# VH-VL binders against Gas vesicle protein F (gvpF): the designs that were tried, part 26

Target 1, 213 residues: Gas vesicle protein F (gvpF), of Haloferax mediterranei (q02231)
Amino acid sequence: MSDNLYTYGVIEQEDIELEIDGVAGAERVYTVDYRTLSAVVSDIDTTDPERTDEDVQVHNTVLQHVLEYDGGRTVVPMSFGMAFKNGRTLKGVMRGARRALRSALNDIEGTVELGVKIITSSEGGVSHDAIRADIGDRLSELSINETENDLFSDRLVVNKSYLVARDRRDDFDAAIDTIEEEYGDELTVQYTGPWAPYNFVDIHIGADQQRGR
Below, E stands for the ipSAE of ESMFold2; O stands for the ipSAE of OpenDDE; V2 stands for 0.75 times the mean of E and O plus 0.25 times the DockQ between their complexes.

## First folded at step 13 (VH-VL; framework fv_concizumab)

Design r56 (from r47 with heavy chain I113V, light chain N32Q; at its last look DockQ between E and O 0.66; V2 from the best seeds 0.63)
Fold by ESMFold2, look of step 13:
Parts: C-alpha cells; sequence; structure tokens
Structure r56 (fold): chain C 213 residues (1-213), chain A 124 residues (1-124), chain B 112 residues (1-112)
C-alpha cells in the first residue's frame, strides 16, 4: 500500500476524518498535523495525479465540505494535484511554508469566497458602464476584498470574485436577490459559492518540493 | 471556411507609426474576442492586445500600453492595431487571432484561429 | 510577468517513439473553481501556430488522441504517444490566467 497523500488545503490544527469521495476514488478525507496547522488529505497511489474534470470537481467539493463541516472553519485551498510521497515529506513542506500558511490563514480568517458573473440581455455598450458601476458598488460595500477577471464579451458586465466575511454572507445573498429583482430580464446572474478563498491567497511551494511529491 | 488575413506591415523607422488590419470571414465575427500576437525574430511569441467581442474592453501588456491601440469594426468584420512610437523591439510578425468561442459564463483563453501574419520591421 | 520555461529546447525523435515536453511557470497558475488556462500550440514549418490543447488537458477539435496534456500548479506536460512526420515543428505552451498572457520559449521537435 502506498503512503502517498493528496492534499486539498490547510486549516488550523483540527482532527477531522470524513467518509466522503476524494480525488482518484478515495473514500476518506482526513488531516495530517504540523504544529498549529493541519493539512486536509486523502490517500492516493501516485504523486502525479491525472487532472480530469471529474477529479477537479471532487477536489473542490471536498474543500467546500471542509469549509462548512461542523460549524465551519477557515481553509487555505491548494491547487489541484498537490500530492506527496508520505506524511514526513508533507510535514517538511508545511514546515518550509509555515509562516506563509499562517499569514494566509490570518488574512482570510472567518471568510468565504463568492463568485459573481452577470450578463446583460443586449450586445450594446450603452448603460453597461452604469450597470457595472451600480452592481460593483453594491457588492463591493459588502465584501472585504475583490478580484476582477478579464471581460471578453461586452455582454459580460461583472466577472468578479469577492472575499466576504461569514457573518455578511446573508447580506450578500440578499443583495444578489435584490439585483435580480430590480433588473429582471435585463440581466442574468451566475452566483457561486461559498468557496475556500482561492483568489485571495498566494502560497508559493518550491519546484523541488513539488517534484519530490 | 474560417479565415483571418492581416495586412499593413512594412519597414518603418523608430518613432514611426503603422496601422495593421485583419479581415475576418467564415464566422460571426461579432461573437468573438480577438487578439494580436507577435512573433519576434528569435521566434518568441508575445501577446500584444485583446479586444472584447463588442469592442468595449481592451487589454495590453505594459510593453505596448499607451503606444498601441486596438479596435474593431464588426459591420466590416475587421480588426485593427494602431502602433505608434515604434521601437526596434517591436520588430515581429504580427498575427491576428480569434479566441475560442466563449459561453457568456465561461471562457477558454486560447486562440483557435490565426492569420498568416504580416511583418513589421523597425530599423534604426 | 509569469515566465513560462519549456524543456527541452529541442528534441529529435525516432518515428513512432513517444515525446514529452515540460512547461513550468514562475508562479502558480491559480485556478478559479477548477479553471486553469494553460494551452499548447504547434507551429509547423512555414505555418502559423495552431491550437492543440487548451485548459491543460482538453484536445482541440481535430487533434489526434496521441496528444495529451496534464499538470497543475507550476508544472505542465505535453505528451505525444507516438511521433509522426506531421508532428514536426515548434511547440509552445501559453498561460492565459494572469495578464500579461505569456508563452514558453518553444520546443523544436524533429524526426531523426
Amino acid sequence: as target 1 above (213 residues)
Amino acid sequence: EVQLVESGGGLVKPGGSLRLSCAASGFTFSKYAMSWVRQTPEKRLEWVATISSGGSYTYFPDSVQGRFTISRDNAKNSLYLQMNSLRAEDTAVYYCARHTYYDFWSDHRAFDVWGQGTTVTVSS
Amino acid sequence: DIVMTQTPLSLSVTPGQPASISCKSSQRLYHQYGENYLNWYLQKPGQSPQLLIYYVSKRFSGVPDRFSGSGSGTDFTLKISRVEAEDVGVYYCMQGTHRPYTFGGGTKVEIK
């Protein structure tokens, strides 16, 4: 049996064991501790997992589950494919990244990420700036931070990720509902989440450590 | 048949200007974001500019920001690149490129149709 | 700017043998809900680039299944299970995740 560990993310130290579907057919997700941190992992038979649409979705579903399980917690998400040959190797990586991981946990404490995409019913540029400004102001006031993604269609007037405090999530939901009612058929909204704050952490792991997975 | 045909390249002195055109055919031009990508004499590929499907949003790398402008005329199925204050390092083959078709909700930031390119030479 | 580093710079392959090309980014290509805009292009001799693989692993229409892409984070790979004469040319990876969008320096594939 392999000792390889597939890693989903990092949380404050906590013993978790969940019987849920994991990447590459895993049926158990659990934690490996290093000091005040825990890595959320599952068993895997390789250090170079294949990236498939299904396993990317499983990766994200595990992170959402951990984000909300048993009262919820702060989660620093990892990119898909972070697998290590054993617990000692994983702990070594966590040791090397300890200050960055701690800083990330502190920066996103008590938050979730929410995704918002909005398209207009028209192809015209008239009023798109006004709509974007109005909606942007409303949602920005309810968030701690935001990132903007590039806009390739003139009909796509909002393409943003928002960092939102957990206790403001209901207010954010209500703002989305109000926007949908106010604009009616003029807009269509895609509202996703909650996500672990993928777009609000920047954790660097050395290439040699990744190669030694 | 999907086609992109560039024109307007040539030899120009540093500080000069050129306007490149790209004629599109065989697809609904107004549904696609478009880009300019250049290939240097050393064969490096460099992204130069992007314009949204209706023309409202444009993006440039710092190396050309403020010197280049991108525009489109969807009624004429045409994409343009105005290049001002040209420098020797702007010497390249310039391709117009079509982005993969985006569902309005998602994108695949890839270029699925390329023209044959037009050569711009900036010589001291 | 995100630097995309390809290895090897060139590759001579006996016809019918496999080939593997590495592309490493200087920063994580941070996905947004499973998204990663890592693409591969082939420029055949005398031609414009053509799309092979997008979104890390998705083959573009008409691309043979002997081409496959994989990877995550900073490390990405294009594999050709058996190289054919029509596969000669220069292969480029590209990231479209963070502006400026950047390409690797290229890997030239030749037949021995």
Scores: ipSAE 0.529, ipTM 0.794, lowest interface PAE 1.7, mean pLDDT 88
Fold by OpenDDE, look of step 13:
Structure r56 (fold): chain C 213 residues (1-213), chain A 124 residues (1-124), chain B 112 residues (1-112)
Amino acid sequence: as target 1 above (213 residues)
Amino acid sequence: EVQLVESGGGLVKPGGSLRLSCAASGFTFSKYAMSWVRQTPEKRLEWVATISSGGSYTYFPDSVQGRFTISRDNAKNSLYLQMNSLRAEDTAVYYCARHTYYDFWSDHRAFDVWGQGTTVTVSS
Amino acid sequence: DIVMTQTPLSLSVTPGQPASISCKSSQRLYHQYGENYLNWYLQKPGQSPQLLIYYVSKRFSGVPDRFSGSGSGTDFTLKISRVEAEDVGVYYCMQGTHRPYTFGGGTKVEIK
C-alpha cells in the first residue's frame, strides 16, 4: 500500500475521518496533524495525480464537505494536485508553511467563499450598469471581501467571488433570493458555495517541498 | 479555416498614434472575446488589451491604460487597437488573439488563435 | 502583478528524448474554484505563438499526446515525452487567473 497522501486543505487541529469519495478513487478522507494544524488528506498511489475534471470536482467537493462538516470550520484550501510521499513529508511541508498557514487560518476564520454569476436573459432593455451597481451594493454590504472576475460575455453582468462570514451566510442567501425575485426572468443567477476561500488565501507551497527534499 | 490577420503596423515617433486592425474569418466573431498581445524585441510576451464578445467590457494593463483603446465591429468581423501617446517601450509585434470559447459560466482565459502579427516601431 | 518564472532559459534535447520545462508563479493561481488558468504556448521559429496546453493539463486540439502539462500551487511543468524536430521553438507559460495576464520569459528548445 502506498504511503502517498493527497492533500485537500488545512484546518485547525482536529481529528476527522470521513467515508467520502476522494481524489483518484479514495474512499476515506482523514486528517494528519502537525501541532495545531491538521491536513485533510486521502491515500493516493502517486505524488503526481492526473488532473481530470472529475477529480478536480472531487477535490472541491471534499473541501466543501469538510467546510460544512459538524457545524462548519475554517479551511485553507490546497490547490489540486498536492500529493506528498508520506506523512513525514507532509508534516515537513506543514512545518515549513506553519506560519503562513496559521496566518491564513486567522485571516479567513469563520468565513466561506460564495460565487455569484448573473447573466441577462434578454438582449437589451436592462442596464447592466444599473444592475451591477444595485446588486453589487447589496452583496458588498454582506461580505467581508470580494473579487471581481473578468466579464468576457456581454450577457454577463456580474461575476464575483465573495468572502462571507459564516454567521452572515443566511443574510447573503436571502439577498440572493431577493435579487432573483426582484429581477425575475430578466436575469439568471448562478449562486455557488459555500467554498473554502480559494480566492482569498495565498499559500506558497512549492513542488520541491512536495518531493520531500 | 479560422484566421486572424493583423494590419496597421508601422514606424511612428514617440507621442504619436497608430491604429491596428485585425480581420477575423472562419468563425463566429461575435461569440468570442478578443485580445491584443504584443511581443517585444526581447521576445517577451505582454498582454495588451481584452474586449468582451459584444464590446461592452474592456481590460488593460497599467502599462497601456489610458493610452490604448480596444474596440470591435462584429458586423465587419474586425478588432481594433487605437494606440495613442506611443512610447519606445511599445515597440513590438502586435498579435490579435482569440480567447478560447466557453459558455456563459466559464471564463475565457487562454488564447487559442493568433494572427501573424503586425510590427509597431516607436522610434525618434 | 503575478510574475511567471520559467526554467531553464534554454534546453538542447536529442530527438526522442524527453524534455521538461518549469513555470513558477509568484502567487497561487486560484480561480473559481480551485481551477488554475495556466497555459502553455509554443512559438516556432518565424511563427506566431500557438496554444499547447490550457488549464494546466488540457491539451489543445491537435496537440500531440507527447505534450503534457501538470502542476499545482505555484509550480507547473510542461513535459515532452519524446522531443521531435517540429517541437523546436520557444515555450511560454501564461497565467490567466488574475489581471494583468502575464507570461513567462520563455524557454528555448533546440535539437542537438
Scores: ipSAE 0.724, ipTM 0.886, lowest interface PAE 0.6, mean pLDDT 92
ESMFold2 (binder alone), look of step 13: mean pLDDT 91; pTM 0.943

## First folded at step 15 (VH-VL; framework fv_concizumab)

Design r57 (from r53 with heavy chain S35H, light chain F60A; at its last look DockQ between E and O 0.63; V2 from the best seeds 0.70)
Fold by ESMFold2, look of step 15:
Structure r57 (fold): chain C 213 residues (1-213), chain A 124 residues (1-124), chain B 112 residues (1-112)
Amino acid sequence: as target 1 above (213 residues)
Amino acid sequence: EVQLVESGGGLVKPGGSLRLSCAASGFTFSKYAMHWVRQTPEKRLEWVATISSGGSYTYFPDSVQGRFTISRDNAKNSLYLQMNSLRAEDTAVYYCARHTYYDFWKDHRAFDVWGQGTTVTVSS
Amino acid sequence: DIVMTQTPLSLSVTPGQPASISCKSSQRLYHNYGEDYLNWYLQKPGQSPQLLIYYVSKRASGVPDRFSGSGSGTDFTLKISRVEAEDVGVYYCMQGTHRPYTFGGGTKVEIK
């Protein structure tokens, strides 16, 4: 009944319709085209959606699904809460951001984001520097880029996000498996993803652009 | 009862040194990263230092890098800030603050317990 | 360094009325995946700061549900649905995403 559209991200133009859970109880996720781009959207009854843990998780799950659906594609993720009063308004925002969206699609083409935390399972006297150097070299070799996060526990020796080419994902997975095997009970690996490469895209389509509802 | 109590503040001349202490009680100190945050006379809050739960990782802003050091003694439930080469701009109330519990799955990066503060005045 | 800009600098509120405080970062804070470390602190008169909101929108232990946080990217908001006398103080946003960790300049909330 509402024309409002909640937006998850932007892909190269493609007609997609998925019957999956969306933000605010939506049951369908689909695309709205603007020239060579498509916005991934669902219907919503407001342009100011409530931010809840459940809907943030739904937002991320939709992006993951689109990222991997039918052979996968490049996804430029949008921040939670991007809702527009109709398709015309959404297309107007895409028009204004077209160059930035195209540039972002090109920059992250064929990639996913993977999260890695390496935690010492117990105090064993293992050098944190040696572990960081060994694991860092192995994973960096398999990635395009990485970001480091701060270390607040002495048991935490790696806390990184990696930008990985889709066709290197299996190699990255295998490297994680090999690290787990080589270090055994000495380390615990927390390995997450794939995510749309949110930490590697510097475009922002924010709340100010929603003001044109 | 979770408590943090700072001490060691005082009046010091420019170029001087002070050592601040923070006594922790009511929680397992060694499981928490700790911070120092200062509040200037203009009421601005400025992060000053971070130390990991076991002390291996420390972080500082450029404004104090090389002049301040942070340390902890987990056996004594104590956090320290050594401040050298003090400047007038270091005049502030210094708080110790506890990092939210870090369970490795999520990092809140929030400071959930603060001490009462200790005043440092740098003046000739 | 990420500059956190709060508006307004001061707010005088009739008891029982809503209040809204804006915090804008000079760079995008990371969003989703647990990396968006935007926090709000309340410093009541004569007290040290206390944690109010973390992860943009989560209330700290013991914080009433009249406080809510929202936002993403560079634009964040703290709302108080009904201001009470105990809410008087200075509110600070803080980003913990990028070193150096930085605070907003504060918003003083008073009852009129």
Scores: ipSAE 0.632, ipTM 0.851, lowest interface PAE 1.0, mean pLDDT 88
Fold by OpenDDE, look of step 15:
Structure r57 (fold): chain C 213 residues (1-213), chain A 124 residues (1-124), chain B 112 residues (1-112)
Amino acid sequence: as target 1 above (213 residues)
Amino acid sequence: EVQLVESGGGLVKPGGSLRLSCAASGFTFSKYAMHWVRQTPEKRLEWVATISSGGSYTYFPDSVQGRFTISRDNAKNSLYLQMNSLRAEDTAVYYCARHTYYDFWKDHRAFDVWGQGTTVTVSS
Amino acid sequence: DIVMTQTPLSLSVTPGQPASISCKSSQRLYHNYGEDYLNWYLQKPGQSPQLLIYYVSKRASGVPDRFSGSGSGTDFTLKISRVEAEDVGVYYCMQGTHRPYTFGGGTKVEIK
């Protein structure tokens, strides 16, 4: 029996056990504690999981589920593929990264990440600067932070990630609805989330730590 | 066959200007973001510029920001790099590169097609 | 800027033997909710770079299955299961997560 643990993210100390799909076919997601921290994990038979689109989606879905489960909580997401030899190794990694993890949890406390992509139906033509500015202003007012993603298509008017307080989520949703109503004939909105704040935390966990070296 | 062909390289003095061109063929040029990447004499690869599919958005590293401009003519299947205020450290082989397929919902952020490059030498 | 560090600088491999190249980033490369924009390029002698791997582990079109990419966080690896003569060249990793996009210093692969 393998004691390997796949890790999705880190939360404040809490005992969670969920019967949901996990990476590499796991059917149970649960927490492993280290002091005031809990790692969200599932069992896995390898420390080097294969990266597939499917499992990446599962990874994100698990985090999303944990993020919203039972009233919600703050979640520091971990990158896909973070599998550890056993619980002891994982706790060791958490120990080494404790300060950074605590700092990250504090920084994103009570927040979620939301993704907004907006495209126009046609390429070229009239500048969308005014629309971008309008939408940008509306959503910026409702968010704590934001990141702008690269725009590689001229049809892409907005491609941003927003850090939003959980208690302002409804306001943000409403703003998106209003934007869709106002611009729906010209623009298509892709609104995604809530996500763990991928773009608003920076945790360094190396492969050596992952493999218990 | 998908192909990119760079031209316009040459010898230029510091402070001089040079305009590079890239001719694209074998694919719908207007659907792809394009990039310039250079390789130094020490064989280091450096991202130089990015332009969106229609040319509305451009990106540069600090090292060339304000000195270089990137543009495109989709009707001519052409990409350009205007280089002004050239420095010795700008000496390199300059490649045009195609962005991996981008459908605005999924970002790939890789360069899947490269030209053969054109050499730019900045020297007194 | 994200610094990409490759090891080793050079590798001499007997044909048919495996090879492994490491690429470490100075910070995490995840973007868009878990997508890691880590790419691998091969520059064969006298040629321009060519894409081998993108998204850490996806092979570009026409790339043989003896090439594989893996990794997470800040540590990534390119593996060649059985090195062939045509695999000779300089391998570069690249991160596309944050501007400026940055490359590793390269790893030269030679045949013994």
Scores: ipSAE 0.824, ipTM 0.910, lowest interface PAE 0.5, mean pLDDT 92
ESMFold2 (binder alone), look of step 15: mean pLDDT 91; pTM 0.941

Design r58 (from r57 with light chain Q27K R28M; at its last look DockQ between E and O 0.79; V2 from the best seeds 0.00; counts 0 for: germline match VL .444 < .500, grease 19.1 > 18.9)
Fold by OpenDDE, look of step 15:
Structure r58 (fold): chain C 213 residues (1-213), chain A 124 residues (1-124), chain B 112 residues (1-112)
Amino acid sequence: as target 1 above (213 residues)
Amino acid sequence: EVQLVESGGGLVKPGGSLRLSCAASGFTFSKYAMHWVRQTPEKRLEWVATISSGGSYTYFPDSVQGRFTISRDNAKNSLYLQMNSLRAEDTAVYYCARHTYYDFWKDHRAFDVWGQGTTVTVSS
Amino acid sequence: DIVMTQTPLSLSVTPGQPASISCKSSKMLYHNYGEDYLNWYLQKPGQSPQLLIYYVSKRASGVPDRFSGSGSGTDFTLKISRVEAEDVGVYYCMQGTHRPYTFGGGTKVEIK
């Protein structure tokens, strides 16, 4: 039996065991500890998992579940495909990245990432600057940080990621509802999350570490 | 057939200006964001400019910001790059490239169609 | 700016043999929903670049299945299972996650 571990993210030290779907058909997600850190993992039969849309979704779903499980916690997400040959190797990687992981946890403590995309219902020549400014101001007031994503379509009015404190999530949700109510005839809102803060952490974990080199 | 054809390249002196054009055919031009990418004499590829499907949003790297402008005429299926204050380091083959299909919710951020390129040489 | 580093600079391969090209980014490439915008291009001699792989592992239209992309974090790989004469050219990786979008320096693939 393979000892390989697929890793989803890192949290403060905590013992978690969940009977949920994991990447590559895993049915159990659990934690592996290194000092004050815990890696969220599942068993896998390879260190080079195939990247499929399905498993990418599973990866994100697991992180989302962990993020919200039992009152919620801070989660540093890891990119899809981070599989290690065994627990010792994983702990070694955590050791090497401990400072960075701790720093990241501190930076995003008590926060979640929310995605907001807003598109117009039709193509038109009307400037969306005022709408963008209005929505932007409302959501900025409720967020700690934000990232503007590239807009490749003129029908896309807003494409942002927001870092929001968990205790302000309800306020943010309410703001989205209000925006939808006010602009719903002209705009479509895609509101996603909560997510682990992908866009607000910067962790470097190399492939050599992943493969136990 | 999907096709992009660049034109307007030439020899210019430093500080000069040049306007490149890209003619698109074989697809609904107005639905796609477009890009300019250049390849240096050393064969390095460099992103130069991006414009949204309708032209409302544009992006540039610092290396060309303030000197280059990107525009489009969807009625003419045309993309343009106005290059001002040209420098020697701007010497390159300039390609127009189509953004991968964008459906608002899924962004691929790749260039799936390239023109044959037009050569810009900036030299004294 | 994100620096993309490709290795090797050049590769000479016997037809029918596999090839592997590495691309390393100076920063993680995940974006929304953990999506990595890592692309591979091939520029054949005398031609414009053409898209081979996008989203790390998705083949562009018309690209043979002998091409595959993989990787995660900051380490990505393009593999050709059986190199053919038509595969000769310079391969470039590109990250589209962060502006400015940046390319690797290229890997020249030749046939022995």
Scores: ipSAE 0.802, ipTM 0.904, lowest interface PAE 0.5, mean pLDDT 92
Fold by ESMFold2, look of step 15:
Structure r58 (fold): chain C 213 residues (1-213), chain A 124 residues (1-124), chain B 112 residues (1-112)
Amino acid sequence: as target 1 above (213 residues)
Amino acid sequence: EVQLVESGGGLVKPGGSLRLSCAASGFTFSKYAMHWVRQTPEKRLEWVATISSGGSYTYFPDSVQGRFTISRDNAKNSLYLQMNSLRAEDTAVYYCARHTYYDFWKDHRAFDVWGQGTTVTVSS
Amino acid sequence: DIVMTQTPLSLSVTPGQPASISCKSSKMLYHNYGEDYLNWYLQKPGQSPQLLIYYVSKRASGVPDRFSGSGSGTDFTLKISRVEAEDVGVYYCMQGTHRPYTFGGGTKVEIK
C-alpha cells in the first residue's frame, strides 16, 4: 500500500486519531507532527484525488469535526485536494511554510467562521440599506472581523462571513434568533457553520505541495 | 435559444462618452446577474462591471470606477454600459456575459453565456 | 489584485496527444464553503469566450469528458486527454473569489 497522505488542515501539535469518514473512502483521520504543528490527514492511494461534491463535503465535515472535537481547537484549513507522497514530503512542506502557518494560527486563535445569508420575502417590502445597517451593526459588534460576499440577487440583502470568538458563539446565535423574531416573515436567514476560518486565512503553499506528488 | 447581442460600439475621441447595449433573449433575464468583460488589443480579458438580477447592486474595478455605470431594464430584457471620460486604454472588444444561475445555496461565479462583442476604439 | 499566471503561453500538439495547462494564483482562492472559484474559458478562433470548466473541475454543459480540471489552493490545471481539431484556441483561467475578478493571460493551443 502507498504512503500517500491527504491533508485537511493544520493545528497546534496534538495527537488526534478519529474513526470518521475521510476523503476517497478513508475511515480514519489522524495527525502527523512537525515540531509545534500537526497536520490533520488520512491515508489515500493517490496524490491527485478526484474532486467531487461528495468528497469536498467530506473534507469540510472532517475540518468541522476537528474544529469542535474534545473542546475544540484552532484549525488552519487547507483547500481540497492537497495530498502528498509520504510523511517526509508532508513534513518538508510544513517546514517551508512554518512561519506562515504559525502566523495563521495566531491570527485565528480560538475562533470559528459563521456564514449569514439574509433573503427578503419581497423585492421592495423593507429598505435594503436599513436592513443591512441594522443587522450589520448588531452582528459586527459580536465578531472580530467580517468579509462581504458579492450580492448577485436583489433579494439577498446580507451575504457575509464573520470571524467569531468561540466564547461569543452563543451570543451570536442569540442575535440571529432575535433578528428572525424582530423581522418575522419579511426575512429568511440562512445561518451556517461553524467553519474553519477559510475567509480569514491567507497562506501561499501551492507550489511546494505540488512537488510532493 | 439563449442569446446576448451587443451594440453601440464605435470610434470615440479621448474624453468622450459611449453607451453600449446588450439585448437578451431566450431566458428569464430578470433572474440573472449580468457582467461586462472587455478584451484588449493584446487579447487580455478584463472584467469591467457587474449588476445584480434586479439592478440594486453594482460592482466595478478601480480602473473604471466613477467613469462607467451599468444598468438594466428588465422589462426590455436589456443591459447597458455607460462609458464616460474615455481613455485610449479603454479600447477593446466589449462583451456582455450572463452570470450562472444563483440559487442562494451555491454561487458558481462563472459567466455561462457571452455575446458576440462590440468594438470600442478610443483614438485621437 | 489577484494575479493569475498561466503556463505555457502556447502549445503545439499533434492530434490525439494530451495537453496540460497550468494556472497559478497569487493568493489562495476561497468562498463560503472553502471551495475555489476557479473557472476555465475557451476562445476558439473568431469566437467569443465560452465557459469550459467551473468550480475547478466541473464541466459546463456539453463539454466533452476529455477535458478535466484539477488543483487547489493556488495551483490549478486544465488537461485535455486527447486534443482534437475543434479544441484549438486560447484557454483562459479566471478567479471569481475576490473583486476585481481576474483572468490569466491565456494559453494558445494549436495543432502541429
Scores: ipSAE 0.665, ipTM 0.865, lowest interface PAE 0.9, mean pLDDT 88
ESMFold2 (binder alone), look of step 15: mean pLDDT 91; pTM 0.943

